# Designs tried in a protein design chat: VH-VL binders against Transcription antitermination protein NusB (nusB). Part 19

Target 1, 140 residues: Transcription antitermination protein NusB (nusB), of Caldanaerobacter subterraneus subsp. tengcongensis (q8rad1)
Amino acid sequence: MNRTEAREWVVKMLYQYDVSKLPLEKIFENFYEEHDPGEQKEYIEGTVRGTVEHLEEIDREIEKYSKDWPLYRMPRIDLAILRCSMYEMLYGNIPVSISINEAVEIAKKYSTDDSPSFINGLLGAFVREKGLEEGEANDN
Short names: E, the ipSAE of ESMFold2; O, the ipSAE of OpenDDE; V2, 0.75 times the mean of E and O plus 0.25 times the DockQ between their complexes.

## First folded at step 19 (VH-VL; framework fv_tislelizumab)

Design N2 (from N1 with light chain K28R; at its last look DockQ between E and O 0.88; V2 from the best seeds 0.78)
Fold by OpenDDE, look of step 19:
Structure N2 (fold): chain C 140 residues (1-140), chain A 119 residues (1-119), chain B 107 residues (1-107)
Amino acid sequence: as target 1 above (140 residues)
Amino acid sequence: QVQLQESGPGLVKPSETLSLTCTVSGGSIRNYYVHWIRQPPGKGLEWIGVIYHSGSTNYNPSLKSRVTISKDTSKNQVSLKLSSVTAADTAVYYCARGYDYWSGYFDYWGQGTTVTVSS
Amino acid sequence: DIVMTQSPDSLAVSLGERATINCKSSQRVSNYLAWYQQKPGQPPKLLINWASDRESGVPDRFSGSGYGTDFTLTISSLQAEDVAVYYCQQYKSTPYTFGQGTKLEIK
């Protein structure tokens, strides 16, 4: 499992945490029953747990840049993607360019036709407002 | 609110291709996952397949060789084609909206359209 | 394919009494389980998703429970309008599959 695949699973788990009534530990359990994260285990668990830990803060940030689209109306997959990406940029020491690109790619695969541009725009605004340094666009 | 409506011929001859259309209103199919489900008379429900927002499809393996699902975004319509039909394909056909890619339950359904395969 | 098996195939319950429908999956589906109500001449109506979450507008007397392979739909106090066929459906993996249905009638 590479980092890109790992990130997709992080988003899936965050999504499940959001839409299902399962506790986080059960979400992990379900994942490990079917998948071996290998070297990505720490990233996956750290990112999911970290995002959940900072969920309120992250959601407040998302709301700041989504004035016309409140959280409760946002596609749940988009929300999961945004949460993951913001956590990565704020706490995960992931280069901005990588996090945004990966977020957009996940949206292209699993969300709506409008989601990629929405996510790109929101995260871009977030990065500008926070003054986060952009890194080189590389595959993570 | 989103609404779905199936349309097509109610009668198809054996060996011919069944063609149905699902017209969606109240929202763009660009943002929806549209599924096809059928129900033979007096029987249960069978999932046929889904078309994703990207246009990619996923079919029930039992029908994969005969099924084609496509969409026309300009008309906000999803199409189902089932080739080489037999009497076993007689059923009420539904199109339904899936919540999203990872939640494969169906929150909105069309009223269904009856298709009878007969000579 | 994941096989969904409901029990019983049919049941009759008196008005005001509890109705219980069971659904078993041949493989673990976590809580990727939905319940539908279908009345004659109508499409299925979503009642429950994620095994226990009621859809908006669904009466409180309907409840879902279970996790893994065993699930239950309960109607705490059967009403006349509850006469229908009920289906469980797993969406853990494709192809998505339904139970064979349970016909609920008034005794």
Scores: ipSAE 0.746, ipTM 0.895, lowest interface PAE 0.7, mean pLDDT 94
Fold by ESMFold2, look of step 19:
Structure N2 (fold): chain C 140 residues (1-140), chain A 119 residues (1-119), chain B 107 residues (1-107)
Amino acid sequence: as target 1 above (140 residues)
Amino acid sequence: QVQLQESGPGLVKPSETLSLTCTVSGGSIRNYYVHWIRQPPGKGLEWIGVIYHSGSTNYNPSLKSRVTISKDTSKNQVSLKLSSVTAADTAVYYCARGYDYWSGYFDYWGQGTTVTVSS
Amino acid sequence: DIVMTQSPDSLAVSLGERATINCKSSQRVSNYLAWYQQKPGQPPKLLINWASDRESGVPDRFSGSGYGTDFTLTISSLQAEDVAVYYCQQYKSTPYTFGQGTKLEIK
């Protein structure tokens, strides 16, 4: 699979971790029963595990930029997208424009009509306040 | 609090099209995944299909050739049309909210409307 | 299509006793499994999602368990208001499918 498809799976696994109550190892087992990640295996496992390892910090950042919207009321797919994107920007050394664009595209596909705008605004505020490198606007 | 209410004719003649409307209150269908499910008298439940927030649809293959689900966001309504009906289509028809795109269980149901197909 | 098979089709249980309803899927659904209660003249009501997660407002006597293909709904101390038909439903893949139902009666 390509990196875009792999990132969608990372988001889905983080979603499953949140809502299904399954341990990560079971989530990976279920995925491998039906799918072959190919060269994306290290990316998928590393990103999912890393996000969960840093979850408290990541959730604090999300809550800070959600403008008084508590996480328990956030659409669970939006939360999974934000968790993945923030992990990638903080620890994955990914250009922020790419991370935001991918997050918005996943939201368009899987979440709600309001989700792309919400996610773009939240991640944009996060990037500005943290002074993260602004990448060129490219389709990747 | 989200509420769903089905409406439409209770009697439909064979070979005609049954047409139902689900009116949603307590939230916008821009952000909801509305499903249709039916239950023949004294029988179990059959999933008909879903319309996603984007307007795309997914139908039970057993009904796909005869079913259309559509929405009108300005009226906060979702419509079901089932063409070429027979007595086998007699059922209580429910609309329901799916939890989200990846979790297709139904946390809110309408009261249901009975449709009888008879000459 | 994933076929969901419930057992038994009906059961009678004395007040205060344990009721057990089984649901088996024709292929693996992980824990993508919900349980519903339906009383006469009413729509189904969600009891359990993700095989074991109790919906808000559902009494503690209702519990779900299972993974893969074999699932159980348990009512630990049956009450009169629990008389209903119970359905399991898989949501692993479309078309979403329900079990045939289990009628629960007071013995």
Scores: ipSAE 0.807, ipTM 0.893, lowest interface PAE 0.7, mean pLDDT 91
ESMFold2 (binder alone), look of step 19: mean pLDDT 93; pTM 0.951
ESMFold2, look of step 21: ipSAE 0.791; ipTM 0.890
ESMFold2 (binder alone), look of step 21: mean pLDDT 93; pTM 0.952
OpenDDE, look of step 21: ipSAE 0.709; ipTM 0.888

Design N3 (from N1 with light chain K92R; at its last look DockQ between E and O 0.86; V2 from the best seeds 0.71)
Fold by ESMFold2, look of step 19:
Structure N3 (fold): chain C 140 residues (1-140), chain A 119 residues (1-119), chain B 107 residues (1-107)
Amino acid sequence: as target 1 above (140 residues)
Amino acid sequence: QVQLQESGPGLVKPSETLSLTCTVSGGSIRNYYVHWIRQPPGKGLEWIGVIYHSGSTNYNPSLKSRVTISKDTSKNQVSLKLSSVTAADTAVYYCARGYDYWSGYFDYWGQGTTVTVSS
Amino acid sequence: DIVMTQSPDSLAVSLGERATINCKSSQKVSNYLAWYQQKPGQPPKLLINWASDRESGVPDRFSGSGYGTDFTLTISSLQAEDVAVYYCQQYRSTPYTFGQGTKLEIK
């Protein structure tokens, strides 16, 4: 599978972690029973595990930029998209514009008519306040 | 609170097209995933299909050749059409809201409307 | 299609006693399983999602368990208002499918 498809699976796995309450290892097992990630295996597992490892920090950032909407009221697919995208921008060393555009496209496909605008606005505000530029890397 | 209400004719002649409308209140259908489910007399529930927020659809393969689900955002309505009906299509028809794209369980149901296929 | 098979088809349980309904899927569905209650003349009502999560407002005497292919709905202390038909439903893959139903009565 290509990286865009792999990112969609990362978002779906983070969604499953949130709503199904399964441990990550069962989520991976379920995926591998029906799918072969091929060369994307390290990306998928690394991104899912890394996002969960840093979840408290990532969720604090999401809450900061979600204005009056606490996370428990957010569409669960939107939250999964935001978690993936923020992890990638903070730890994944990918261009910010690519991460945001991919998040918006996933929202168009899977969430609500209002989700793409909400996600774009939230991630944009995060990027502007943190001073993140395209391709900037963090080593912390 | 989201509310769904089915409407349409209760009697349909064999070979004709069954046409039902689901009217949604308490929110906009542009943000909802509306499913149709039916229940024949004395039998269980059968999922017919879904229309997503985007307008794309997914149908039960057993009915796909005869079913169309569509929406009219201006009226906040979702429609079901089932062509070439037979007595086997006699059922209570429900519209329901699916939780989201990846979780196809139904948290809000309409009251249901009974459709009888008879000459 | 994933076939959902419930057992028993009907059961009678005394007030205050435990009722147990089984649901088995023909393929693995992980915990993508919901339970519904349906009373005569009413639509189904969602009780449980993700095999074990009670929907808001559902009494805690209702509990769900299971994973993979075998699932149970348990009513720990049957009340008169619990007389209904109960359905399980998988949502692992489309077409979404329901069990044939289990009729619960007071003994």
Scores: ipSAE 0.784, ipTM 0.878, lowest interface PAE 0.7, mean pLDDT 91
Fold by OpenDDE, look of step 19:
Structure N3 (fold): chain C 140 residues (1-140), chain A 119 residues (1-119), chain B 107 residues (1-107)
Amino acid sequence: as target 1 above (140 residues)
Amino acid sequence: QVQLQESGPGLVKPSETLSLTCTVSGGSIRNYYVHWIRQPPGKGLEWIGVIYHSGSTNYNPSLKSRVTISKDTSKNQVSLKLSSVTAADTAVYYCARGYDYWSGYFDYWGQGTTVTVSS
Amino acid sequence: DIVMTQSPDSLAVSLGERATINCKSSQKVSNYLAWYQQKPGQPPKLLINWASDRESGVPDRFSGSGYGTDFTLTISSLQAEDVAVYYCQQYRSTPYTFGQGTKLEIK
């Protein structure tokens, strides 16, 4: 499992945490029943747990840049992607360019036709406002 | 609110291709995952397949070789084609909306259209 | 494929009494389980998703429970309008599969 795949699972787990009635530990359990995270285990668990820990803060940031689209109306997958990306940029020490690119790619795969541009725009605004440095676009 | 409506011929001859259309209103199919489900007379429900927002599809392996699902975004329609039909394909056919990619329950259904395979 | 098996195939319950329908999956489906109600000449109607979450507008007499492989739909007090066929459906993996249905009638 590479980092890109790992990130997709992080997003999926965050999504599950949001929409399902499962506790986080059950979400992990379900994942490990079918998948071996291998070297990505620390990243996966750290990112999921970290995002959940900072969920209120992250959601406030998302709301700040989504004036016309409140959280409760947002596609739940988009919300999961945004949460993951923001956490990565704020706490995960992931280069901005990588996090945004990966977020957009996940949206292309699993969300709506409008989601990639929405996510790109929102995260871009977030990065500008926060003064986060953009790194080189690399595949993780 | 989103609404789905199936349409197509109610009668198809054996060995021919069944063609149905699902017209969606109240929202763009670009944002929906549209599934096809069928129900033979007096029987249960069988999932046929799904078309994702990207246009990618996923079919029931039992029907994969005969099924094609496509969409026309300009018409806000999803199509189902089932080739080489037999009497076993007689059923009420439904299109339904899936909540999203990872939640494969169906929250909105069409009224269904009856297709009979007969000579 | 994950096989969904409901029990019983049919049951008759008196008005005001509890109705219980069981659904078992051949593999673990966590809480990726939905319940539908279907009346004659109508499409299925979603009642419950995620095993226990009622859809909007669904009366509170309907409840879902279970996790893993065993699930239950309960109607605490059967009403006349509850006469229908009920289906469970797993969406843990494709192909998505339904139970064979349970016909609920008034005794």
Scores: ipSAE 0.533, ipTM 0.850, lowest interface PAE 1.0, mean pLDDT 93
ESMFold2 (binder alone), look of step 19: mean pLDDT 93; pTM 0.952

Design N4 (from N1 with light chain S30Q; at its last look DockQ between E and O 0.90; V2 from the best seeds 0.82)
Fold by ESMFold2, look of step 19:
Structure N4 (fold): chain C 140 residues (1-140), chain A 119 residues (1-119), chain B 107 residues (1-107)
Amino acid sequence: as target 1 above (140 residues)
Amino acid sequence: QVQLQESGPGLVKPSETLSLTCTVSGGSIRNYYVHWIRQPPGKGLEWIGVIYHSGSTNYNPSLKSRVTISKDTSKNQVSLKLSSVTAADTAVYYCARGYDYWSGYFDYWGQGTTVTVSS
Amino acid sequence: DIVMTQSPDSLAVSLGERATINCKSSQKVQNYLAWYQQKPGQPPKLLINWASDRESGVPDRFSGSGYGTDFTLTISSLQAEDVAVYYCQQYKSTPYTFGQGTKLEIK
């Protein structure tokens, strides 16, 4: 599978970790029963495990930039997208502009009509405050 | 606070088109996945289909040739059309909110509207 | 289509006693399983999602368990207001399908 498809699976696994109450290893088992990640296996496992390992820090960052949307009321797909994207930008050596654009595209496909704008704004604020390489936001 | 309410004719003639409207209040359907489910008298529940936030649809294959689900975001409404009805289409029709794209369970239901197909 | 089969079709249980309702799917659904309660003249009410997670406001005497193809709804101490028909529903794949229902009454 390509990297875009692999990132969608990472987001879905983080979503499942949040909502399904399954242990992470069971989530991987379920995925491998139906799918072959091919060349993306290390990216998928590394991103999911790394995000969960750093989850408290990542959630604190998300909450810092989402005052109007506390985590417990945030759409769960949005939260999974943000968790993936913040891990990528903090630890994954992924260009910021790519991570933000891919997050917005996943939100367009799977979440709500308000989600792309919310995610773009939150991640943009995070990037600006941290002094990271600023990515171009998708302006729809 | 989200509330769903079905409306439409309670009596429909055989071979005609059943037309129902789900009106949503306490939130915008821009951000909701609305499903239709029906329940024949004294029987269980049958999923009819869903309209996603994008406007795309997914229908139960058993009904796909006869069903259309559409939405009007300016009126905050979702519509169900079922063509060529027979007595077998007599049921209580519900609209319901799906939790999200990846979780297709229904956390809010309308009260239901009874449709009888007279023959 | 994934067929959901409940057992028993009806069940009578004494007040304060345990009620157990089973649901079996024809294919693996992991834990994509919900339980609903329906009283006469009312829409279904969501009780349990993801096989075991209680919806907000649902009393803790309701519990769900199971994974894969075999699922159970348990009411640990039956109360009068629990008289209803109970449905399981899979949401692993479309079309989403429901069990035929289990009618629960007081013995």
Scores: ipSAE 0.825, ipTM 0.893, lowest interface PAE 0.7, mean pLDDT 91
Fold by OpenDDE, look of step 19:
Structure N4 (fold): chain C 140 residues (1-140), chain A 119 residues (1-119), chain B 107 residues (1-107)
Amino acid sequence: as target 1 above (140 residues)
Amino acid sequence: QVQLQESGPGLVKPSETLSLTCTVSGGSIRNYYVHWIRQPPGKGLEWIGVIYHSGSTNYNPSLKSRVTISKDTSKNQVSLKLSSVTAADTAVYYCARGYDYWSGYFDYWGQGTTVTVSS
Amino acid sequence: DIVMTQSPDSLAVSLGERATINCKSSQKVQNYLAWYQQKPGQPPKLLINWASDRESGVPDRFSGSGYGTDFTLTISSLQAEDVAVYYCQQYKSTPYTFGQGTKLEIK
C-alpha cells in the first residue's frame, strides 16, 4: 500500500466515522480485517485519530471558507476529504501542494462532478489565509 | 427535491434489446449515482447496475454481458439497455438514486416501469 | 455474491402488537444494511440505513438493529398502514443484494 492508497482509506474511514454509527476503534478493526496497511499503518491511524481529535477546529475552518455551502449540506465525502487535507497541512507536516492535489484526485474518484473544483478552491483559500508554505507536487 | 421517472416501451420481443430512460429532476445527475433495479412479477428485487458521476459503470455480474448504462447530462437522463432479452427479463424496472459512492442504499426511487418480454 | 435471507417469508401480526423481521447475510456486511418498505403498486421506500438509522419521516415505531450478519427490523406497535413487503439490502460490496422479502399482514 502506497501513500495515495493510504490517504484514500483515511478519507473513507473519516467518512465512515461521520455517517455511520460505529466507534472509531471499530472502524479500524474493520479495516484491518480486510486490509494490511503495512508501512502506512502509522500514517493512517495517526491521520484518522488526529483528524477526529481536532474535528471541531477543522470544521470551524472549513466553515470559514464555505459561506455558500454549509457543512450540513456538503457531500459527506467532500467533508471527509477536506477534513483529511486540512489536518495534513496543519498537523501532519504534509506539503500543501501534495495534500490539495491528492484531495482533488480523491474527489474525482469518489465524489461529485463539482467536488474537485470546490475542494481545490476551498483548500486554496485556506492555504492563502493561513500562509502555509507550498511544496512541490512531486514530493508525494 | 430529487425525482426520478422511468420511461420506455412496455413490450419487447425476445432476443431484442430493452431500452429504458430515467429522467431526473430537482437536481443534476452530475452529482448523483444512478442505479437500476428490477423486480419480476411477484418476486424480489435485483440490482442491475450503477453509473457513477464520472460516467464509469458497475454491473451485476449476472447481467454484465447484456447490460449497458449510460447518461446524457444535457438531458439529465440515464439510460439502460439490456440486450438479448428473454421472458426472464420481464419485470418492473426502477431507477434509483444512491446516496453516494460509499453508501449504496437507495434513498429516492422512480415509480417504476413495467417491461414485458413476449412474442 | 452476498446472499441475504429474510425470516419469516410472511407473518401476520395483530394491530398494536410487535412485528419482528430478521435478515441474515452470507458474509459479514458490518452495518452496511438498509431496510425498505414496499406497498402494492409502489416502489420500495427506504426506512433504515446503516442498520439502525431511521430515514427522515419514518415513524419511531420502526427500528433496526444488528451488526455483521444478523439484522432485525422491529415495528413496536403495528399500524394498519404498515401492511407491506419489507426488504433488507446489503451495500457492503457489489453486486448489491436484497433479501427475498417478508410479507407483513394484519392478523
Scores: ipSAE 0.751, ipTM 0.899, lowest interface PAE 0.7, mean pLDDT 94
ESMFold2 (binder alone), look of step 19: mean pLDDT 93; pTM 0.952

## First folded at step 20 (VH-VL; framework fv_tislelizumab)

Design P1 (from N2 with light chain S30Q; at its last look DockQ between E and O 0.78; V2 from the best seeds 0.78)
Fold by ESMFold2, look of step 20:
Structure P1 (fold): chain C 140 residues (1-140), chain A 119 residues (1-119), chain B 107 residues (1-107)
Amino acid sequence: as target 1 above (140 residues)
Amino acid sequence: QVQLQESGPGLVKPSETLSLTCTVSGGSIRNYYVHWIRQPPGKGLEWIGVIYHSGSTNYNPSLKSRVTISKDTSKNQVSLKLSSVTAADTAVYYCARGYDYWSGYFDYWGQGTTVTVSS
Amino acid sequence: DIVMTQSPDSLAVSLGERATINCKSSQRVQNYLAWYQQKPGQPPKLLINWASDRESGVPDRFSGSGYGTDFTLTISSLQAEDVAVYYCQQYKSTPYTFGQGTKLEIK
């Protein structure tokens, strides 16, 4: 599978971790019973495990940029998308604009009509405040 | 709170098309996955299909050739049309909200409307 | 289609006692399973999602368990208001399918 497809699976696994209450090892086992990740196995497992390992930090960032909207009120698919995207921006080697665009496309496909705008705005604010690539500015 | 309510004719003649409307209040169907489920008298529940937030649909293969689910966002309504009905289509028809794309369980249900197919 | 089979079709349980309803799927559904309660003249009411997660406002005497193909709904101390028909439903794959129902009565 390609990296875009693999990222959708990462989001779905993070969603399953959140809503289905399964341990990660069971989630991976269920996936391998039906699918072969091929070259993407390390990416999928590493991203899912890394996101869960840093979950408290990532959730704090999400809450900060959601204007104090509590996480339990978010659509669960939006939360999974944000968790994946923030992990990749903080620890991945991916251009920020690509990460945001892929998050928005997953939201268009799977979440709500309001989700793409919400995710774009939240991730944009995060990138701008942190001075990450493409969002960093200087003055003269 | 989200509420769903079915409406439409209670009697339909064989071979005609039954047409039902689900009116949603307390939220916008732009953000909802609306399903139709039916229950023949004294029997269990049968899933008919879903219309997603995007307008895409997925139908039970057993009914696919006769079913159309559509939405009218300006009226906050979802419609069910079932063509070429027979006595076997007599049932209580429910509309319900699916939780989201990956969780196809139904957290809000309409009251149901009885449709009888008779000569 | 994934066939959901409930057992028993009907059961009678004394007030305050435990009621147990079983549901088996013809294929693996992991934990993509919901339970509903339906009283006469009413729509089904969601009790349990993801096999074991109780919906908000559902009394804690209702619990769900199981994984894969075998699932159980348990009412730990039956109350008069629990008289209803109970349905399981899989949502692993479309078409979503329901069990045939289990009618619960007071003995």
Scores: ipSAE 0.823, ipTM 0.901, lowest interface PAE 0.7, mean pLDDT 91
Fold by OpenDDE, look of step 20:
Structure P1 (fold): chain C 140 residues (1-140), chain A 119 residues (1-119), chain B 107 residues (1-107)
Amino acid sequence: as target 1 above (140 residues)
Amino acid sequence: QVQLQESGPGLVKPSETLSLTCTVSGGSIRNYYVHWIRQPPGKGLEWIGVIYHSGSTNYNPSLKSRVTISKDTSKNQVSLKLSSVTAADTAVYYCARGYDYWSGYFDYWGQGTTVTVSS
Amino acid sequence: DIVMTQSPDSLAVSLGERATINCKSSQRVQNYLAWYQQKPGQPPKLLINWASDRESGVPDRFSGSGYGTDFTLTISSLQAEDVAVYYCQQYKSTPYTFGQGTKLEIK
């Protein structure tokens, strides 16, 4: 499993955490029953757990840049993608360009026709406002 | 509110192709996952297939060789074609909206259209 | 294909009493399970998703439970308007499959 695949699973698990009533540990358990994360295990668990821990903060950030599209109306997959990407940028030390590009690609695969451009625009605005630079660790 | 409505011929001859249209209102099909489900008289429900927002499709293997699902975004319509029909294809046909790509339950249904296969 | 089997095929319950419908999957479907209500001449209506989450507008007397292969739909106090055929449906894997249905009547 490569990082791209791992990120897709992070998004899927964040999605499941959002839409289902399953506890986070059960979501991980289910994942490991069917998949071997290999070297990506730390990234996957760290990103999912970290996103969940910072969920309120992340959601507030999303809302700042989504005035015309409230969270409650946002496709759940888009929300999961945005949550993952923002966590990566804020806490995961993932280069901005990588996080955004990967987010958009996941949206192309699994979300709505409008989602890729929406996600790209929102994350772009977020990056500009926060002054995030590629390759720099964030201390938020 | 999203609404779906099936339409098409109610009678089809054996060996011919069944053609149905699902017209969606109250929302754009561009962002919807539209499924077809059928129900023979007095029987249960059978999933036929789905068309994803990308235009790709997924069909029930039992019907794959005979089924084609397509969409026209300009008309906000989804189409079902079932070729080489027999009496076994007599059913009420529903189009339904799936919640999203990863949640394959159906939150909105059309009223259904009855299709009878008879000579 | 994942086979969904409901039990019983038909059920008669007195008004105000508890109705219980079971659904078993041939493979683990985790909580990728929905319940539908269908009344004569109408399409199915979604009641429960993710095995236990009630849809908006569904009365509290309806509840779903279960995980893995065994699921249950419960109506705590049967009402006259609850007479219908109920279906479970898995969406863990394609093709999506339904149970054969359970006809619920008033005793």
Scores: ipSAE 0.743, ipTM 0.901, lowest interface PAE 0.8, mean pLDDT 94
ESMFold2 (binder alone), look of step 20: mean pLDDT 93; pTM 0.952

